# VH-VL binders against o60147, part 49

Target 1, 175 residues: o60147
Amino acid sequence: MLEKNKYLYIFRHIQTNQVLLSQGNVLKKTALFQLPYPLQKPVAPNGMRPAKLRKDHWVPLLKVEFPNESMFQSVFMQLLNYRKYRSVQPLTSDLLKLPIPVRRRKIMRQEVPNTIADLADILNKEKFPENSVRLQLSDKSDSEYADWPPSVQIDSEEIKLSRGFREKTTVDEAR

## First folded at step 1 (VH-VL)

Design f34 (framework fv_dargistotug)
Fold by ESMFold2-Fast, scan of step 1:
Structure f34 (fold): chain C 175 residues (1-175), chain A 118 residues (1-118), chain B 106 residues (1-106)
Amino acid sequence: as target 1 above (175 residues)
Amino acid sequence: QVQLVQSGSELKKPGASVKVSCKASGYTFTSYGMNWVRQAPGQGLEWMGWINTYTGEPTYAQGFTGRFVFSLDTSVSTAYLQISSLKAEDTAVYYCARDYRGSYFDYWGQGTLVTVSS
Amino acid sequence: DIQLTQSPSFLSASVGDRVTITCRASQDISSYLAWYQQKPGKAPKLLIYDASTLESGVPSRFSGSGSGTEFTLTISSLQPEDFATYYCQQLYEYPTFGGGTKVEIK
């Protein structure tokens, strides 16, 4: 197919469960601007150390194949807007009762179910053709965080952790 | 509500260049791609390519590489088509059109006539 | 690229007539087909997308059908404002348009 950027690659942080959206199969450090919380501790009392991209700490969550780049752009932009919206929402009373570090961890852990729910919500609003959007997950049970529209086809094969989204090597192909 | 307004007609000599603008209003410019379609006098529609308004990355159809350049100014919600080294065969009405759900075109500019003659 | 062939290239009809325009694709494009109306001196307007879904604001006399390689646009009762050239367009690969069908009154 001649259309590029028709794939949405979604990664999760192995320790915090934070999510990053990517237009390519390799994370760029600019994706870190999606995160509301820095991954590194402050260097100085009033300074925040910029989050650093450690590719070994991010694993595939899911890959979404769209029929074309225009559909990809629309869904990708909407997902980014959902993330911005969530970052400015008032906290629930239950979260406000928690100490700040515990509160942050709870919020971060919810990013996987939230991202999956947001993706499904966007796809349920769109009138995409039946079976036009293909979902491939690293853990198929993550699909249960949402109800999917007829436009979505979930791949029976999971993304293998050892290969991630990278191009298959001769070693990977022999496995 | 949604409107695409293009620059006015151009009369150019062979070898000159032209830059056509397409100003969008009534929606979030970066949420929809922008396509360029041309129509030679008395002929049908021909898709030239598109530009991803979020990334700024253009994609050109075969036959529209080299002399044709798509660009953006997101601060003023405007897309541009530049044609260099104009040839008589470039005489056409050039349309910008908003991408809809994977390259259906739901809103079109009014068209810009580019005439190339000596 | 995918070629779209429209037939007829030209037709004349009377107000109230049922008219049908055909679009044939050189390969299976599922339902990724749209229909546009272009009046003289004007930009095209989207009528139908996904082969059969009517765009908002388009009169119900317009309908689309088909899948795979053969598609039809039907105007159930031709009105004076329907004098135009109609184009099919696919998005299964890079977008391509059919050659157009000019509809005029007898």
Scores: ipSAE 0.006, ipTM 0.507, lowest interface PAE 13.2, mean pLDDT 81

Design f35 (framework fv_dargistotug)
Fold by ESMFold2-Fast, scan of step 1:
Structure f35 (fold): chain C 175 residues (1-175), chain A 119 residues (1-119), chain B 106 residues (1-106)
Amino acid sequence: as target 1 above (175 residues)
Amino acid sequence: QVQLVQSGSELKKPGASVKVSCKASGYTFTSYGMNWVRQAPGQGLEWMGWINTYTGEPTYAQGFTGRFVFSLDTSVSTAYLQISSLKAEDTAVYYCARSPWYSGYFDYWGQGTLVTVSS
Amino acid sequence: DIQLTQSPSFLSASVGDRVTITCRASQDISSYLAWYQQKPGKAPKLLIYDASTLESGVPSRFSGSGSGTEFTLTISSLQPEDFATYYCQQLYEYPTFGGGTKVEIK
């Protein structure tokens, strides 16, 4: 796998806004073990995991190309660390006052801005060469959730998708 | 370049309230979380909680939920810690500290604000 | 809560000495640990995060190692400016700090 794992794909659920991270362009069913990682405390007694992995329910949020596998691995592991840290933080008093379904919806909606902010924070901490990391987003306005370092080049072309027809991504390879 | 500047020391009576400020500069305020850490005289460090600077959403550690309030004024890149109904055990240096989103380590710290509660 | 125990609480050392400080967690925290330096009357300064990643601008004589429940901070050749109190902090759940290790001269 020399240099082949240089791409990080981040997917979001079209209904819940929950986020899944993928090593490369394939979203395997084991990615569901990332859910409900941010909500491990008993906020939603019924669980937050989808009944099945449906390709048409998950769309790319962004794609990151790294210069090499070492940089990819470092960033990917740090994103998992950030996600783990989030899962052990307490809920705010305001959230605790809300009915469970409303609370769950608000928390899940934050996964997209949180993931983008986490990615930018990691890249700001790393000392990557200028323009060495390429971002391609499905919606370029999502780049505004963070400040990006000089190492990041944002692609002018957005990721284009039709439901069920993904040109550059494979969302499900098992089941 | 990155700097967190806190308000000056405070001497208060038990039962009073205090509001400590932490003004950030040299970076985009809403791109990092802001944490509060307390250190009583001669003692170690104690994390009080954090506030999401992008959403304004505070999170309090156990033991800091009732009398402690975190808030922001993003127009001036400033975070605030308010303590109500001050008690003698609140005597401490209070630090603000910047964190990457939810990573839990603190890369830049304010200089600290000494709050002394005495009758 | 995850408890962090630092040892020793105090140590006396000379310039040029190799100093090792240990931090033990009450449960497995993987590599989610940071180290800070605090001088009297000053705010803490981040030295190391994720157990072994050196913060930008921190001298290379500082290094961190360990995973799980046992971690060490090493100063390979102690300098005059290194006399300070050192704290470990876990990042695995709500942040908690160790009790500190005071490194003093003589």
Scores: ipSAE 0.007, ipTM 0.484, lowest interface PAE 12.2, mean pLDDT 79

Design f36 (framework fv_dargistotug)
Fold by ESMFold2-Fast, scan of step 1:
Structure f36 (fold): chain C 175 residues (1-175), chain A 118 residues (1-118), chain B 106 residues (1-106)
Amino acid sequence: as target 1 above (175 residues)
Amino acid sequence: QVQLVQSGSELKKPGASVKVSCKASGYTFTSYGMNWVRQAPGQGLEWMGWINTYTGEPTYAQGFTGRFVFSLDTSVSTAYLQISSLKAEDTAVYYCARHGYGDYWDYWGQGTLVTVSS
Amino acid sequence: DIQLTQSPSFLSASVGDRVTITCRASQDISSYLAWYQQKPGKAPKLLIYDASTLESGVPSRFSGSGSGTEFTLTISSLQPEDFATYYCQQLYEYPTFGGGTKVEIK
């Protein structure tokens, strides 16, 4: 059974920069409910296939460790609410001038900076104890999208390449 | 109390269309996705796809594109499955099932039998 | 798609028996497996999720175990109301169901 009580796992799409939030270290198909736009169709060797979740196309963006489950749930729910508010906001005139496919691609690319900024905003408002929240990134430069409060400790070690934050196993290597 | 109540059975001729409804109550409709499942007579369960109730975006499983359409009416907390150009092989019980961040299908509609025959 | 193979497809048992149903996935699905019970003319009812977590209101005689590719549903002491068809379901990729195991009275 996966530990469910204090970790937030955030994934990004390697091509689109779309972001998915997860309570576990492996993405479930239900995470697709978070996306306002369909994933780009993968090119299949045998022709055009219906698009589906390609777990190998989603890589770790960051992992957040909270001291307890209640803090995790609070932050997780607030992040989902921020995503909802962003999806309802009127588009700028600049975006409305773009063709729909170009507009969607530009919006999707902003999900990584937006998610990081939203996380920092939530943590700045909550005033958690100093060094109580641990943040580990796949790319430390992504931390520069926001100003972090004293409650956040950024891990010096970056997330190693993995599938869904999990170590490669013999079974995974055989596939 | 969480409930999913589906529309009644339908008897249709080949080539007709049918629209099955799934009315939700007892929870915030847009907080949980809605899955559609087909079960042909004497057969097992087959996932058809789901719809994101927050965005209205449907996702269809392989084999359920074209003639099948998922839609919503959030004002009445209802999800719809429409099947066009009905064929005899569409004869089945159709279920809606709730899916959310708990990542399992905890509540199911009672099912709607759609019979396609002469 | 991930294929789920259930065994046996049919099982005859008596009240009080210990019943074991197996579900094998074509690839590693971690613990993203659920078990359902379906009685004739009824919708499926969730019994177990996350491979081993019992759904609220489900009797303790039902238990689930396993991870990766091998999963088991066990009914420790079969009751008359347990005669039904049981399905496993994976949620690791696009959802797929096993073929079902029909548990009939001996």
Scores: ipSAE 0.000, ipTM 0.473, lowest interface PAE 15.3, mean pLDDT 80

Design f37 (framework fv_dargistotug)
Fold by ESMFold2-Fast, scan of step 1:
Structure f37 (fold): chain C 175 residues (1-175), chain A 119 residues (1-119), chain B 106 residues (1-106)
Amino acid sequence: as target 1 above (175 residues)
Amino acid sequence: QVQLVQSGSELKKPGASVKVSCKASGYTFTSYGMNWVRQAPGQGLEWMGWINTYTGEPTYAQGFTGRFVFSLDTSVSTAYLQISSLKAEDTAVYYCARAKYYYYGMDVWGQGTLVTVSS
Amino acid sequence: DIQLTQSPSFLSASVGDRVTITCRASQDISSYLAWYQQKPGKAPKLLIYDASTLESGVPSRFSGSGSGTEFTLTISSLQPEDFATYYCQQLYEYPTFGGGTKVEIK
C-alpha cells in the first residue's frame, strides 16, 4: 500500500494568486479541475484560470501535515466545499462596478487570503488534539490572515521556493 | 446508470424555431458542464459551446451567437438548445455531452437529435 | 481558433495491424488533447484525454502520445470493432476538432 493521505500541499499561481490543492508534492495537470466555474459570463473557457499547467508558474504556498488520513480527508473535502461556495456567490456591488478584467484579477488575488482563512476556520471548528496539525509556509507572514487554534503548530522553517516542496513526504500511488 | 437522453428528430421550414432537450440521469446534474456539438451530414464534429449547470451561464463559440440559446431546467436535470430563424445550413445532428469542469474530455454523450431544415 | 489537422483522412487496414493517426495543432496546446471514436449513426465515444490518459473501460490496445503541437493515437492490434472514424479535440482554448480519420477494412 502507498501512503498519500497525510499531507495537504497548497500551491499559488505567481501571476494571479489562484490556489490549487494537492495530495502530492508536485502538481498534476488534473489539479486545474479544482478551479471554479467563472462567476461572470466568460470570454474564453479559461478566462478565470491558466490555459495550461506550467510548473514554473506555480509555487508552494503551504504544507499541512495531519496525524491520520481521516483528519486529512475531512479538512480537504471541507476546503474544496468552501472554494465551490465562494465561486458561486453573488458578486458585491463594489466588485460589479469594476471592469471585468480588473474584477477578475481582484477576485483571483484574494484566493490566497481566502484559502488561509478557510483552512483556519475549518481547523477552529474541528476539535483536533493540541499540536496535532503541523503547518509550514513559504512566507510566514501569510499565517497572519487568520487566528489559528491550539491544534496547529506553525513550523519556524519556511518552504524554500527553489524546488517547490523539497522533501518527498508521500509515496506515489499507482494510477 | 449515467445517461443523456435527447428529444426526437425535427423537420422544420426555414425561418422556424426549434428547441432540443437533453435529459440527464444517474449523476449529479450540477457537477458537470453541458456541451453542445453539431455534426452536419457527412461532416465532422463542431463544438458550439457549453453551459455551466450550477450557475446557468452559457458560453458560445464564435459563429453560434445570436440565433442559438443554451438554457437549463435543473429541477428536471435537463439542458436545452434553442435555434431561431432556422436556415438550411443548420441541418445537422445536434449532440449534448457532459464534461467535468472546462477541459475534461466529454465522457458521456446524448444519442443526438437530427434537425432537418427544408422547404 | 486553434486548427487541428489530422492525417491521414482515410486508411485501410486489416485485423491485427498497428494503426497510427496523427493530429497537429496550429499552436502549442500543451497536453490538452482528447481522442474520440465514432461509429456510423452513433455518438462519439471518449478514448483518451490529457493526450495520453486512457478513459476507463477503453481497451489497452489504444494509446496516445505527444505534447505541444504534435499528437498520435495508436491502435496496437486492430480489432473488427475498431473500424470507425477517429477525431482529435483540443481543449486549450475554445474546443475545436480535427477533420477525422476514417479507418476501414482493407
Scores: ipSAE 0.006, ipTM 0.509, lowest interface PAE 11.3, mean pLDDT 80

Design f38 (framework fv_dargistotug)
Fold by ESMFold2-Fast, scan of step 1:
Structure f38 (fold): chain C 175 residues (1-175), chain A 118 residues (1-118), chain B 106 residues (1-106)
Amino acid sequence: as target 1 above (175 residues)
Amino acid sequence: QVQLVQSGSELKKPGASVKVSCKASGYTFTSYGMNWVRQAPGQGLEWMGWINTYTGEPTYAQGFTGRFVFSLDTSVSTAYLQISSLKAEDTAVYYCARYSSGWRFDYWGQGTLVTVSS
Amino acid sequence: DIQLTQSPSFLSASVGDRVTITCRASQDISSYLAWYQQKPGKAPKLLIYDASTLESGVPSRFSGSGSGTEFTLTISSLQPEDFATYYCQQLYEYPTFGGGTKVEIK
């Protein structure tokens, strides 16, 4: 067949740990619609700009390689549905007792472990062939947030890209 | 399903205060901001401001400082708009609307008519 | 504040007509523009966001185009349920709405 392998690119925000899913190695502005609220606070009383896609604020978390479009589409859609489901659940009493700024940090920081756990849950429920799905992580310890099925092969090589899934630039290397 | 349900219509005298409620259901209340929009009879839509439901921080449009207060009760997923020292010019339908990803108001309350008349 | 000017403020049309509404911004707002439909006595309903993205459940006869300072909402074949007032909104700075365009039956 001429069909090439399909990739799911998962990004995390460097400061907030919020997660974005992408079908391509470069985030598009529309990916920000996955976030439940504006990222930016008003800085001046006379105006605020809506959250902008700052490519330098989003770094690789995880790259998933699927052998075909069908498997990719199934997992991608299910992962989006898991995120939507989480957004409509009531907050626990432990979170509600926290000051709002502290509550915000805790919820956002859980997006990385939650996304990894959700991905593993989806892959455990599907009957994919052994070693058909390859994971490459920026930090291999993040794989410990879940138990992976036999269909998953975790790459020993970590992602070394500093700006999304793009090559390093001279700016990234300057000190 | 996502719903925003507002309190019923109010008839007030000039100088009184009113508090309009907007109860959210079907989603995590603190994950989406809440906007307030006013529409005077026969007029267009006017954005009043928004409140960050996670931080509790309100932001008011320039025409809506002083007499207007946005607040929350996160335990019951409810946003509030309070207007003090009511004037005839405050007669309008007041809407709450969910702030989705900063680029759209995707769900709206049914509106609360506030009439200020002697 | 960013000013939005809608034209026309009023139009009269028949079922099956192609309707075009324009929204002009006082400064460049990129694609941070949404369109809403409001029927008498009802809350506004989101039709289009990010200038051209159709909201889920909105009929395909609605389309949006434009970027920068000039934006257009098009209804390709007007239906009886489309008689309403339409508003553009920018979210590039503090949100502002256009003055509205009332679409009435001929």
Scores: ipSAE 0.000, ipTM 0.475, lowest interface PAE 15.1, mean pLDDT 81

Design f39 (framework fv_dargistotug)
Fold by ESMFold2-Fast, scan of step 1:
Structure f39 (fold): chain C 175 residues (1-175), chain A 118 residues (1-118), chain B 106 residues (1-106)
Amino acid sequence: as target 1 above (175 residues)
Amino acid sequence: QVQLVQSGSELKKPGASVKVSCKASGYTFTSYGMNWVRQAPGQGLEWMGWINTYTGEPTYAQGFTGRFVFSLDTSVSTAYLQISSLKAEDTAVYYCARVGLYGSFDPWGQGTLVTVSS
Amino acid sequence: DIQLTQSPSFLSASVGDRVTITCRASQDISSYLAWYQQKPGKAPKLLIYDASTLESGVPSRFSGSGSGTEFTLTISSLQPEDFATYYCQQLYEYPTFGGGTKVEIK
């Protein structure tokens, strides 16, 4: 039978372009801990609180199907580590010249290209068989943010969903 | 400090149930999956399955369906292994281990010895 | 599932010796192999992942090599604290472990 933990679901915020990674077809509130910047303003004092999860504000960016759970686990962990590494890098002087709200908006808008580039970088470094990884995008032009290895097959069909990965997907895809 | 701390040893009668806990600290609990591994006395390591800490969905290896249940309490960063209808052949040290880089298991809990005897 | 065969099952060695342990997979697993050390009464400890990458904090006398179906763990100069059981593990499919290699003092 088909393995259940071999799909990576990547969501994009409709306004900010911030990205959330998910192992499941539906986002959980704890996914918001991935975000360096809160979606709601003002932010309450006293520590780290994730923004309220509004599921209708998150749409599919892309879906990755791996041949097995081991490959999925490796890529998912590496992608999370890339995001953490990127968040601790010092800001460029160009960004530091901008007011904080403008700076954060500019950084957030780069999450989509950055996530796609990071995914491609990880897949180029992995030793996966030819055409073993299937990539399905909501907007195929987003594939142009990176050069993909021979292991990746990009699906000709775009994801046409407006509310996560629940509509227009097959039963075999979304266990 | 990233660590996993498991509950203490258990001595049970055949037919009883046991619930082993594995408490995570020092990292975001839901970002990494959790594996369960068994080691019978004097034997090697045997993978039992894993639980996706983000979705709560368990995956069991072939020999560990039915009596074995993986679950989570994300509010306290804890994973659980429950074994029902205990048999003598369930006597083993049970380990939890985090999914690490390239899928490797790191860190490991210290292990929980479950002894089943009449 | 994928089976791993470790050889030898047991070896006796002296401090300062070069020790080599082999792990053979029943099918091509690329580099998705890890090595663990287990001391009596303790949990296993990750030594090497991705076949050849040394885990942080692990002494440089440990090294891993190989790809595909044939893998080797080498300890270049055995120390007293290295007497333990060593396990290989494949991560290409559902995880499986080799049978272990017990390294005992001569």
Scores: ipSAE 0.005, ipTM 0.502, lowest interface PAE 13.5, mean pLDDT 81

Design f4 (framework fv_dargistotug)
Fold by ESMFold2-Fast, scan of step 1:
Structure f4 (fold): chain C 175 residues (1-175), chain A 118 residues (1-118), chain B 106 residues (1-106)
Amino acid sequence: as target 1 above (175 residues)
Amino acid sequence: QVQLVQSGSELKKPGASVKVSCKASGYTFTEYWMNWVRQAPGQGLEWMGWINTETGDPTYAQGFTGRFVFSLDTSVSTAYLQISSLKAEDTAVYYCARGYEDSYFDYWGQGTLVTVSS
Amino acid sequence: DIQLTQSPSFLSASVGDRVTITCRASQGIYSYLAWYQQKPGKAPKLLIYYASTLQSGVPSRFSGSGSGTEFTLTISSLQPEDFATYYCQQYYSWPTFGGGTKVEIK
């Protein structure tokens, strides 16, 4: 009945501006493994586990519709690769002189522009057909963080934050 | 510079106990978690588990619960591995290694050879 | 747990040869794979992380590629100091290592 997914759902944290990628319109706790640093100072009690998800803290940033699942998988994996690569690079001297909490806040602030730029870079390299990839943003001004290829069509209607990607946004429960 | 310095080699009889230390320097001890990796003579690398340096909570891989205990002394930036009721099959080089939530290991201790023989 | 299979387990090569080592994961791990070099009697040394990112100070003749389930470590021109055992390691879930590939200079 249901076709394999062609949509990439991107969420942002309302307080920190951190970004999470999802293959579905519902965030799972495992999405927190995408974060390049702990969400809080104390780490989870059972080793390298990320902090618990709170569904009310994550809102839609953008939704990407691809022509087929193959293109979706290619772009999704490349975007995860870009994000991971950024997380393991040495910190600049400017950032290193800042206290850790201030440094983290500054890095977090850049995740939305960085994710938008990375997405556009990947789409520019992929050479998809004209108007084959559709973007729907919660705030259309976020599209200004990058130059988009001819393959991209930006939807005139913004995502309503009160609605999310669906009436209800469900996340995996911890414990 | 970052260094992990481990205690010297140990020769023990079956049934004895051993405690290996791993002293960290050159970074904030609690920013990275400490992992333990075992290598039996002529064999490959085997991840034993990690200890959260902020909370002191250990996590053990399957097969390393019970006789194996990870602990910390944060005041001296040192992690410990204790093995109780030693068996001949515990003969191995034990490494401490620095990791983060990414769990790849950028700095390693020099290794501690534990030999268990009669 | 995720199993990693390395091939070959052993190889002998001449100085100047191009050497390729393969690591296959039992399930998809994206790019969460590292490569280590271990010389006899020494601790492992990180060569590559995130499948293809070269660790600082590692010679440029080492490179990594792949994603998902199939990964390769390449040494473009083997040198005498490259005699060692090489291990892949995944960190998508709880860490596991491949069985190792021993490279001997012919």
Scores: ipSAE 0.000, ipTM 0.464, lowest interface PAE 13.9, mean pLDDT 81

Design f40 (framework fv_dargistotug)
Fold by ESMFold2-Fast, scan of step 1:
Structure f40 (fold): chain C 175 residues (1-175), chain A 119 residues (1-119), chain B 106 residues (1-106)
Amino acid sequence: as target 1 above (175 residues)
Amino acid sequence: QVQLVQSGSELKKPGASVKVSCKASGYTFTSYGMNWVRQAPGQGLEWMGWINTYTGEPTYAQGFTGRFVFSLDTSVSTAYLQISSLKAEDTAVYYCARQTYSGYEFDYWGQGTLVTVSS
Amino acid sequence: DIQLTQSPSFLSASVGDRVTITCRASQDISSYLAWYQQKPGKAPKLLIYDASTLESGVPSRFSGSGSGTEFTLTISSLQPEDFATYYCQQLYEYPTFGGGTKVEIK
């Protein structure tokens, strides 16, 4: 049972379009540490309390299947490093002209295209075997944010899941 | 290869402050998160929070706000835990632990720093 | 917070015995559970992550199983070096640890 070690699950926030990366098909609260901006206002006077995970606010963006755990690990780590790099870079002059709330909203909205572009860049550099990496997107038009290498195969069917990447249970379906 | 080396034991009086260090080596410091875990004498493990080593942003577990501060010196690959206004209840071994971003598990731990608070 | 309950809190067993430790979560945590070994006076060591994946360098006599709310750590043939306290940890929310299970080898 090593299948989750070959899959990268990428989620987006339904309101902000912020992106979270996950090794598993269900988000862990620790995934919120990836976010440069809090989803909720601070509840403590010091402003440092962590945001609460609202699982119903995160939906699938894309799922990446790798042929083995080594390739998964390499790409996943590189993608996290790309995201960290972006979070500490100086803001462009265009963004600095905007009021802070508008600026943050615009930056958050760009996480989807940025994550997809970063993933493609990593896969272009890695020289994996042809058709070895499979992408399945919730919205296939999101694939247009990047040029994909020959190693990538994009599934014709979109993800139709509403609860992260988890299939509905009998109890959930009865509701 | 990978090592986390913590500062030596501390004996402090109530009301004093202590600063515990955790020096990393054998890997790229900013590519992994750093967690702090407390273990009171004869008790189990308690997660205190973490610090993003790339951004320097700390996150504290409930119960560890106020007197506890996480910080970094990336130039020497070192993480710090500062406890102010020490109380007898703070007597514990404090561990730093490296967290992977792939699985979030704590794969390498420091040897621990015993902080004893007594009058 | 998610609470983890370990059973038993203490056990004594002979070399060669099969030892099973259980960890119960207060809510569904899927497979986001790790197991650690802590020897007296030492830092914890990661044994298993993602409920059943052995960390590199960990002997094959250790295995993990379970999902949802019930998890087990099994040592198929207990060795003298396995004297330790074992902790489960959930990674589904902010981390919490079980209370520990102390294993003494007769």
Scores: ipSAE 0.005, ipTM 0.491, lowest interface PAE 13.1, mean pLDDT 81

